# Ledger of designs, part 3: VH-VL binders against Defective in cullin neddylation protein 1 (DCN1)

Target 1, 240 residues: Defective in cullin neddylation protein 1 (DCN1), of Yarrowia lipolytica (q6c0b6)
Amino acid sequence: MVRSDWRAQEIRRVMTFTGSKEKTARDALEKFDWNVEVAIDHILNTPQVDLSGASKVFDKYRNADSDEIDLDGTIQYITDLGLSLEEPTVLAVAMTAGSPSVGTFTRKPFVEGWAAIGGDTLPAQQKLCRSFAESMTSLNADFQKIYKFTYGFLLQEGQRVLPQETAVDYWRLLLTGKYEHLDKWLSFVTEKYKRNISRDAWNMLYEFMLFQAKDPSLESYDEDGAWPSVIDEYVEFLKE
Key: E = the ipSAE of ESMFold2; O = the ipSAE of OpenDDE; V2 = 0.75 times the mean of E and O plus 0.25 times the DockQ between their complexes.

## First folded at step 1 (VH-VL)

Design d8 (framework fv_ciduvectamig_arm2; at its last look DockQ between E and O 0.72; V2 from the best seeds 0.00; counts 0 for: pae E 2.7 > 2)
Fold by ESMFold2-Fast, scan of step 1:
Structure d8 (fold): chain C 240 residues (1-240), chain A 125 residues (1-125), chain B 110 residues (1-110)
Amino acid sequence: as target 1 above (240 residues)
Amino acid sequence: QVQLQQSGPRLVRPSQTLSLTCAISGDSVSSNSAAWSWIRQSPSRGLEWLGRTYYRSKWYNDYAVSVKSRITVNPDTSRNQFTLQLNSVTPEDTALYYCARLGMITFGGVKFDYWGQGTLVTVSS
Amino acid sequence: QSALTQPASVSGSPGQSITISCTGTSSDVGGYNYVSWYQQHPDKAPKVLLYEVSNRPSGVSSRFSGSKSGNTASLTISGLQAEDQADYHCSSYTSSSTLVFGGGTKLTVL
């Protein structure tokens, strides 16, 4: 249509000047009310994600029939990243690449997740994994994000709570060397509590670890407060 | 605790199909954190991995090259079991057959953590 | 045929240390850190001793240790005990996304 010709021309101008694709040029023009100068400035000063690079990495490991990185592809991929399958850093990879479950990656979250942080080649992903490994060595904000992500990652379809044995295995993996009283918590869960673990119980253990580090005697602990019942039972166990 | 219980014929004639079943308790055959394998043991070959089945959005089957043309490993979600079918058997297929769980791969390490009791299958006329 | 090479037998006395080797190629043992070791007593299914070269499952004695150099993985048993008398099997992941085993090693405790 003649009424739309000027928009097509402005889109082409932005594309020519910036080297961007048509959609990127159109979106920028629409955002800035078809002001070509502002749209060009925005594109040139806004980092563009390279989805094609991360997509090529995915293609190397995917099963062609399913277009997913399956169990075999995951073993090859984790090995090529320089990681062990039984290393906490693998959970940071799973979160970054939006893995839906143990042993699997799907195209869209993998490609978008890696592209968003500059992981557009295997060597770039290897470098990022070395950075992730540093974040997994102590309690910190990045570690807490991975810790909280892990609960949902381990839940299977139809599960509302995590089996106790699974929770215990991943607490050992994530918290060994980071929580002084881990063995006591695991003894409580397996010998006294003997129930499956809710998301709230999983998340609140992290807050309790920080609380106990500040108050080792637990004298300021208020069992009538906002702590979940599992933590109240644990504190009773510790005071016996 | 996971338990694997095997059943099936112990004597098979040459050229027939060897069929074994592994019943699972304490876990689901469709668990997204496990793969289910068949492994055999003969005096001449030691342990030999034959194949596996596992569920990740769809069912996958992987087979050892040596048996690939004759083998099928099938899951049955309704009975919580998986089976081995090995076609055109010869006396060389005489072995002790085990089913085994390959534990959580992404984060639990690669290991066969639970095994069935074993079934001695003799291929003889 | 066994894909990985193990000695057919090894022997030791109580309290001694022994080592069992498992040799493959760059497409299995040399290419990946996914070597497992299994102990098998007579008339019993194999039991996992080590996985990913050197990791011990809960309940496995620290007397069992693992290492890898190039295309060869090794299982070392220290403080040898009578109950260690068994068959030992190594396994590895391969570049074909399959698993292979060694021929097995009979350990005799003299």
Scores: ipSAE 0.182, ipTM 0.623, lowest interface PAE 4.5, mean pLDDT 87
Fold by OpenDDE, look of step 4:
Structure d8 (fold): chain C 240 residues (1-240), chain A 125 residues (1-125), chain B 110 residues (1-110)
Amino acid sequence: as target 1 above (240 residues)
Amino acid sequence: QVQLQQSGPRLVRPSQTLSLTCAISGDSVSSNSAAWSWIRQSPSRGLEWLGRTYYRSKWYNDYAVSVKSRITVNPDTSRNQFTLQLNSVTPEDTALYYCARLGMITFGGVKFDYWGQGTLVTVSS
Amino acid sequence: QSALTQPASVSGSPGQSITISCTGTSSDVGGYNYVSWYQQHPDKAPKVLLYEVSNRPSGVSSRFSGSKSGNTASLTISGLQAEDQADYHCSSYTSSSTLVFGGGTKLTVL
């Protein structure tokens, strides 16, 4: 039996067992070195997501000369979603679509990210964006994910820490209306701390906000705890 | 603070190439939140955007249709600067040329927030 | 791409309010909310006053405000001061992946 015939039979076998399309069967078999059992198990246990819709959306905005959405494509895309570039919701879009940098998207993370949550069409994505916007209104688990994502997203290539000015701007963007002591924090950062912001500092501020909400007097604050030095300094600042 | 310093000849002959340089301080030419642009100004045409260069995992260039066939905007990461080349100039290219930073997705939205000092370039025989 | 249409000149007395219009098309002003306004004094580079139609950068006076309706964006300057005498330029993102400027407006404070 010619190797080609054998492969065809194996594909058919997988298709018969799983009810999958030929492409799905073939891809699984190739992924697992034509181990039929493993391929079948994989197909049965992995949700099959149709990526074609999201891919079509990507194609609408991609650069003509590359398989990327560039600045212009991003501007148009965000506009078509009904968003402005300054809206916090854009960060949720960036996270969902796996944007590698500000104002750009690549096909794979874009398509997989949107398809995973039902963003197969522009209208569907628009609807999801409205949901994102709602999640951005309060300190919640979804917002925290976006908040943490934002730090890395803003870092330029080769940067290990976020410039203070950038951090301040995005704290204003993200935390206005959510952190009642935001002005005090920003004053501390700009007038006392005067350093660039580490990832730890960025992330732990969120935790501190939650902590402070539960203990406004900060009576239970432990300087020997797992708080970064910047938070310790901030607490001292608040006592002054 | 971001500063842009322009340099280059102020007199160019017809059919020659206009060349300008914009040196950046306080930011990087490869910034992921900026697009480095050239804009010119003349009494007859007002402000006119010519083109830009920006880095997002790779370099991108966009040019105005009016000059697309003659213009090149190049970044220089080693010197943290970007350049303008405009070929086959005519008297119509006489203008005050500015380099500028377009802030894109920073908290400040899409705007030219920093400008060079400007360079008057005259095209004359 | 054709420039956005601005009045060539406007004038007002100190303390008055004036409005400068910027008219484009559905491919620029009408299609995007990325309209910016710039102030330019003689022998100076333009300075951004407003971006995304109505947002003010830090340091810009609250006397400057912006709006948009259809294909027309507007800059309003309230409480005119002598220092406001300058050229004003609008800009917009376009569907052709370019930026376009208006023709500029000369503001004279009487």
Scores: ipSAE 0.475, ipTM 0.764, lowest interface PAE 1.3, mean pLDDT 92
Fold by ESMFold2, look of step 4:
Structure d8 (fold): chain C 240 residues (1-240), chain A 125 residues (1-125), chain B 110 residues (1-110)
Amino acid sequence: as target 1 above (240 residues)
Amino acid sequence: QVQLQQSGPRLVRPSQTLSLTCAISGDSVSSNSAAWSWIRQSPSRGLEWLGRTYYRSKWYNDYAVSVKSRITVNPDTSRNQFTLQLNSVTPEDTALYYCARLGMITFGGVKFDYWGQGTLVTVSS
Amino acid sequence: QSALTQPASVSGSPGQSITISCTGTSSDVGGYNYVSWYQQHPDKAPKVLLYEVSNRPSGVSSRFSGSKSGNTASLTISGLQAEDQADYHCSSYTSSSTLVFGGGTKLTVL
């Protein structure tokens, strides 16, 4: 083997220059073919977070036979966060922790997601959840992000569109008390449209809700504009 | 609408394996919004949850402590069904067996919203 | 031997209100808000009436309500009707990650 001491010295050099931990320095050097200057530049321009706290929270709820939080672990975790399983705030948790599907968490997204926003302990996560709940009380940019996340989160393997019944349930969950005409929209979807919901239709309803809030009479609505056909049909339904 | 249809033998001899099947229509056994359970009912014990299977990127199983050493619940995606195997049965396993869906809108609700018709299984020589 | 204690029977006359109790421990009813109630008519499978203590699924009459205090959950049926005559079962999530049921309560409408 050519001198293995030089790699240890290069790792120490990167650590000294950047203030990083040994693993971070080694990973960067290995990624960039042991080019010290490139590795240093990469580390200095990449966020470095301590993952140990969030990892310990994950350990409390993971299945003993796997490195995943399963349905039982999720129920216990959400309960310990002080949340109801049915409240919309759990979707903010799913987004933050990168949950791959309803009722599960995997380690890497969970730990990285929480650590990035200071969720290093269960009490810290509880406090962040109260902040999530507050931000979800109105149609705002933070809520829109969670709304858009929800579509992909709900898709099952092999599905390209969301089943209408699932979309209706989650529209009711997310939008009750936030969209004045929700009942009319749900009636249109179930009684007239009667099709499964595309991602574009899901996302564009939010844009339409914002538009309608600014123009309740829909005087400025342009049927030839960039709205999906489902929104054009809904506007026609509203005018009846 | 979701429907659960059970099948399997109604008489099983002691020490043998009890096997039941639950066929699903109107939903998928691999649904990421559900978990699939077996529950039994007897006059002396009432309703008793036995175990479940569910899919979240891979298959998971949970079993009641009272039967954990003897029970297996397996999915069959090609037939859209799931099965109960209970080994080494005794007359105490005589019961009305149900399959049921644990339906979830978000992360749960812990409710059995759809049930099979029930299969009365007698364990006797 | 059931983990949750229910009265074996209750009775009431049409139009009255009745309450069925379900008592567990701090490891189930007292420790979690995941109590469900099921109605079971003769020779039929159970049907969910309530979940998460008090939530009513679509299609369940508002005459059915639920509450919890300490280790005891309660199902209340107001305006009792003949079709309410059935067995009623409670269930709870447990800290051991299993589900447990009560022994069941036979409701007789007089």
Scores: ipSAE 0.530, ipTM 0.783, lowest interface PAE 2.7, mean pLDDT 88
ESMFold2, look of step 2: ipSAE 0.503; ipTM 0.765
ESMFold2 (binder alone), look of step 2: mean pLDDT 91; pTM 0.935
OpenDDE, look of step 2: ipSAE 0.337; ipTM 0.720
ESMFold2 (binder alone), look of step 4: mean pLDDT 91; pTM 0.936

Design d9 (framework fv_ciduvectamig_arm2)
Fold by ESMFold2-Fast, scan of step 1:
Structure d9 (fold): chain C 240 residues (1-240), chain A 123 residues (1-123), chain B 110 residues (1-110)
Amino acid sequence: as target 1 above (240 residues)
Amino acid sequence: QVQLQQSGPRLVRPSQTLSLTCAISGDSVSSNSAAWSWIRQSPSRGLEWLGRTYYRSKWYNDYAVSVKSRITVNPDTSRNQFTLQLNSVTPEDTALYYCARVGRYSYGLFDYWGQGTLVTVSS
Amino acid sequence: QSALTQPASVSGSPGQSITISCTGTSSDVGGYNYVSWYQQHPDKAPKVLLYEVSNRPSGVSSRFSGSKSGNTASLTISGLQAEDQADYHCSSYTSSSTLVFGGGTKLTVL
């Protein structure tokens, strides 16, 4: 007959079985309604992550009053990573560290994001940033993730579409040297389309760039197909 | 296109408060990717950055040490504008005042400027 | 005095190259790669010419280039043209989380 606090006993059981720390065991048990077997399976199938290193990096740059890395802290942090504030690689950092907006980082997403990929010291984060920079040099799957992330990162709360000026600025930042017809796309958007940019328009430009690279004449382009109207209008513009 | 339009008194007496307004079009004062600054220009000191306001989950203000005790930069989201208040002015505050935007992550890059307002503080 | 030191004036003839210096300390120009240059024509607001020492915004001529050595940043204008006659201002981020400017340089194209 068990007479002591049953929750404390289940936590110890999970800790013993998995080798996890008390908080990890408690969090898993709470998540799965104190089902020990499910909690153990979850921990064993989820890599154990030490958050203390990334937390110390956050502490170096945070504003103590807000417990956030504000604009000043961001400038110093990005500089210490070896990056320019205007480099596309900064967007990879923002995605990795779960930045909510330009120039700000919050503790939980920063610490968890970096810890998940071994970014538990500033030198480790610098090394990871060099890897990110390599991924930002061409159109590839990692670049596409950063490209898609950027749209949501730039949206203001309550906003459904991105102002055209902002979209143009970030297309220049992200696609210069990667899309042969970038200037033509930007001319279309600013001179003909003249509308704010939806998420679908942002995302489908990437697919269109890959399509156009394979079919530069656009002879296989199907206006009655699944392309959004903005791409249909662009193809019409290109054939003028 | 972003435009910044300034308004406010052009003559201020010593010891009074200098108050200027910068109205924004083509962007939001609460934009998560912008910061809004006041900069002044005088023949004796050149350009001087005075302070900024910006929104990142909450409002922040930063001020130059030379004016920190006398200055307030305030956003007004309902009118899409921001203001400069500079207390206890002296003739040394006579200058051409600009409002300006910093976009993106950059702190030192002022990509749009207001038209400028010459403010004279008489003896 | 202005926080950053620039020469008050420089002059050159069309087609020549000129350089304008901007000298600070290890707490601003020497400590950070956030030096910007602005061009200002009479009765106009300044416009961005260079940022982060050497980067040019879209639409800025390749005749304008920037560099930095120690506590001194430099703006070089090659192939001088009459329209380059203007005031040139440098700025830098500081260790105090503030922004400072130089005194400005008047360029005369002879």
Scores: ipSAE 0.000, ipTM 0.484, lowest interface PAE 12.7, mean pLDDT 85

Design o11 (framework fv_ogalvibart)
Fold by ESMFold2-Fast, scan of step 1:
Structure o11 (fold): chain C 240 residues (1-240), chain A 124 residues (1-124), chain B 107 residues (1-107)
Amino acid sequence: as target 1 above (240 residues)
Amino acid sequence: QVQLVESGGGVVQPGRSLRLSCAASGFTFSSYGMHWVRQAPGKGLEWVAVISYDGSNKYYADSVTGRFTISRDNSKNTLYLQMNSLRAEDTAVYYCARTYYDFWSGRPYYMDVWGQGTLVTVSS
Amino acid sequence: DIQMTQSPSTLSASVGDRVTITCRASQSISSWLAWFQQKPGKAPKLLIYKASSLESGVPSRFSGSGSGTEFTLTISSLQPDDFATYYCQQYNSYPYTFGQGTKVEIK
């Protein structure tokens, strides 16, 4: 045991200045060698996470036998969020709540994911979903994160590549209205390429869309460069 | 078991209105989109309209746009088709059908379960 | 509107035959195609969705293939219950459209 009189006083000081719980104050003080100023700064600059609210939302939709939100629970949950099962914003929810697969949520990723961004109640999650919907309307950094997440979300256990038809379905869902040449890309993939889609191919299409927007004639395209073969084949297809 | 039962068909004069109903049972109606599809005597299938699971989105065939209105009451597990300004060419068996949401593909709208149909005859 | 054309309009076959029905879209529909079976006086029954996915409860002798604008429905060994009219249907874009139908008749 170490002497505790001055440490108890410092814990109380940190708690008073930050509003944190005793354990949070103690852990910060121990991490920063009982430097009160550094511990206070750390707590104030680190979001505090309350898991109880998000846990109650999970409890409303879970199947009691499995302690998972199953397909039926997911349908009701997405509906209560104010979302259509038909809209891409559902993928932002899946990413945020750490969904392991389509139609399923598990407690720990759901609770931690929502709590991390202030999704402590159903109304708070509804408000966050409106923000997510705005991010889904154009090519941007948040959209790119959701786009990249989608590939792994769709892979079945043991799969290393995505079936072509699944990739086409989700490219249509995600990129309609955002990529001028989407129909050409989909025609290339289905009518000429005819192969399953790798993670690299999925991710590099996004980079290629940005490249083509800056260079529509593709004059600066270097097929000896770092582009994957699927993009090289697509550029050949576009040149006739 | 999953069932869809249409009603409200009959003989009606041109220019009049008729409302069809489709009663759903054996599944969570509020979780599924619904379609109306028709078939004129001796002819093929013609898609009429679709409504999303919550009623917020609706789409219609050009032939019925402005005349027909699709709606639903999730508390009663019932789908409706309000048919106004009826014409002879609207004579058909009208089917309701459930749309499956393929969570794996993220794409809804293929029809998996159909009702038995109700006959609408537009005649003098 | 996307026009769906089936070939042939009528087909005569015997029990045990391999039957192929073709469906053509006027523009690319990716894999957004379903196949339905309809018997006289009955509602249509879903056989295939997403061009090649077999609906639960449908016999494995039914299969679908194709993408883009050309699709086929194959019955590997025709059974008495398979004499019916078959429809393809696109759900790529609104309005949804059906082919004109292919009637499979006993030879």
Scores: ipSAE 0.006, ipTM 0.425, lowest interface PAE 9.8, mean pLDDT 86

Design o8 (framework fv_ogalvibart)
Fold by ESMFold2-Fast, scan of step 1:
Structure o8 (fold): chain C 240 residues (1-240), chain A 124 residues (1-124), chain B 107 residues (1-107)
Amino acid sequence: as target 1 above (240 residues)
Amino acid sequence: QVQLVESGGGVVQPGRSLRLSCAASGFTFSSYGMHWVRQAPGKGLEWVAVISYDGSNKYYADSVTGRFTISRDNSKNTLYLQMNSLRAEDTAVYYCARDKGYYGSGSLWYFDLWGQGTLVTVSS
Amino acid sequence: DIQMTQSPSTLSASVGDRVTITCRASQSISSWLAWFQQKPGKAPKLLIYKASSLESGVPSRFSGSGSGTEFTLTISSLQPDDFATYYCQQYNSYPYTFGQGTKVEIK
């Protein structure tokens, strides 16, 4: 039999060392694959935050009947943040506030997400969005997190792979001006590959862009290595 | 004589700034990506930032994003780390390190050369 | 982020002993793993790259093995100069992450 009491023991261990509540300890342990030492270090290095400020921001935009920020609320909220609905920085906001789908925010992820980074007032969130916008201008670690988040954000309930048209639209939004060979990648995907896009294909394009930037000639590319078949096919396409 | 030499460390109060330098010699600096890695006293290693060989691409750890800026001057064979809004948690020995790729892997680079480090202490 | 976990955190050994250190990644990193040696007050020194490739100038008593999520560093016959802290590091993806370190100390 599988006994879950070892997890309860680890949760209590983390709570004892950190003084955190049970949910904080459990969430940290789940985040770090039940590594108690890493979870403790994470909690001790994360300041306690007041959720009331971010909750008041949520209240300005929510639909009172559903207690959700719906599409109308989202449009007003994004506008008040100083953002265009068409700019990629909106995806950073969606990730930060734990948006479940385009045009929707729910209270708990919104409040906890913003509070965790000091976004406890609308002006503070506006300042954070300016920082997000700067991160969206080039390939960097923050951009990569938003890029990877976007795949799951776009998947509809029951989908395991992303429709090609959707992937192409968001690759254009995210990678225009950042990947020299974007048009070749999009031509490959639409004209030759012609398949729906897996999470692995989405994620590994980012790694390939970094690889190609370091080795533009692709001389060090190893088809016998661990690259997924979609990238192998793309490299073959580029050499044609 | 292939070496990296860091400088610019010291004691600073929270909220202030420091700029670290890393002087490279004995190799073609402009051909290599460069990293900053830090180590808090008595703790393990934490990756901070990377800059590509030509300075066109930069990546940062989440803990320093928006506060630290990595840059380089290939004409002076020097790597920099501008550290703003310093926190007690930034107290560490800061190392510069050189990328050296593995051809046949198709992936990112490992560190084959490190400087001796420079200590940054952030205290009030 | 990819979490790297080493075991043991500390080990005591004598000169001439075979020493083995394990490193586990929270997700597959293929072979994109390096091992470093660090002595007190000194910078880390590269020992092994791509999981099993010995860096030039590193003694042959050091060897690495593994792929995917489980990796080992072995010192076949411990020498006095080998008492140090050892770190594994993945370079499969940014951010690069290190194990917490394994201190090899005198028995």
Scores: ipSAE 0.000, ipTM 0.374, lowest interface PAE 23.5, mean pLDDT 85

Design s1 (framework fv_sipavibart)
Fold by ESMFold2-Fast, scan of step 1:
Structure s1 (fold): chain C 240 residues (1-240), chain A 122 residues (1-122), chain B 109 residues (1-109)
Amino acid sequence: as target 1 above (240 residues)
Amino acid sequence: EVQLVESGGGLVQPGRSLRLSCAASGFTFDDYAIHWVRLAPGKGLEWVSSISWNSGSIGYADSVKGRFTISRDNAKNSLYLQMNSLRAEDTALYYCAKDRYYDFWSGYFDYWGQGTTVTVSS
Amino acid sequence: QSVVTQPPSASGSLGQSVTISCTGTSSDVGGYNYVSWYQQHPGKAPKLMIFEVSKRPSGVPDRFSGSKSGNTASLTVSGLQAEDEADYYCSSYAGSNLVFGGGTKLTVL
């Protein structure tokens, strides 16, 4: 028909101009009400990756009624990745797949996140998880990204600060074997500080761990400097 | 090892109904789109209908739209075609065919069954 | 009513090359890179020979190649052998439908 023929012509024009596949052109045109200029701009400014493989992995674990991977699906998925639910590598998966909260994955961030790094089959994702596990054995830039991501991932809707018990559990999960003074930090938080944990407190502990590794005596620590009060209180705790 | 086995064909009078089945084995059935394609005497191959992996997308040829209904049961690895208001022009060998992809718009029929014959005659 | 046209017959001698055309419009063959080719021997199911205009599935000899120029896709069979004698069908996406060409009977002389 005329309408169908017109759309087919516009799809072809977008494909010719951008070098994209027909589905990419059609999806962009449909998204932007068949505005060719906007569709072309979107395609040219969006990395072209095959989403079909990662979509099939999502389909294996999703709840058919909600089109989301719920808690039961998450447990099976993490198990099939070869991971324990209680290992730090799960947080790298959550970050990669854009999980909005513990126990849940949604289609678009899951598919786009995995596709962006070649996670287009379950075996490919298993291989990538082994690489994540290796990267998480020490304090490095990749580990720091996962560490910082974790705070927001654990916040429940409407929360501005993280409950102390939750922060303590995830500090143990993330920092055991990586921070020599972890037990002292946890004792400080539970016995002296006794407050819920702000994003600033969470983030600045990481910076303090790096500082303390370079200056174990804390001789160069400046309490009048840029450190937040929680770190000042912790240093005071360490000095008796 | 991939197998598709059609059944349910036969001789039927115009205006009647038939239900075709396709039993699949040797691949993960719910990962792929599946198609019905027919070969009419002297006419060649004609696409009839397609269904995506989760039944979320379905297509029909104009010649069968409103009369035929495609469906799948992923738990049973089976595809169906309910054919109503049959016409002499529906006489053909009916194949089910697996797509290379989970959606069907590209229509790459990588594995085919042996077909089941439908004859519509008074 | 999308119509994609193939010649009803084609022929070539053993060892020669033959090309079969599949001609549509900008709304099917010309508009999309979703052209496939099928080989069908009498009494047997069709076999996928070419997909996405020019790609071969595993197990298909490199003597079979596909191409497209404008609104016409082509299947080329080089080094013709007796077993290549069969019906050949092209297929294309047509916007809202899938469509097959009318088929070409290839005879090897």
Scores: ipSAE 0.000, ipTM 0.387, lowest interface PAE 21.8, mean pLDDT 85

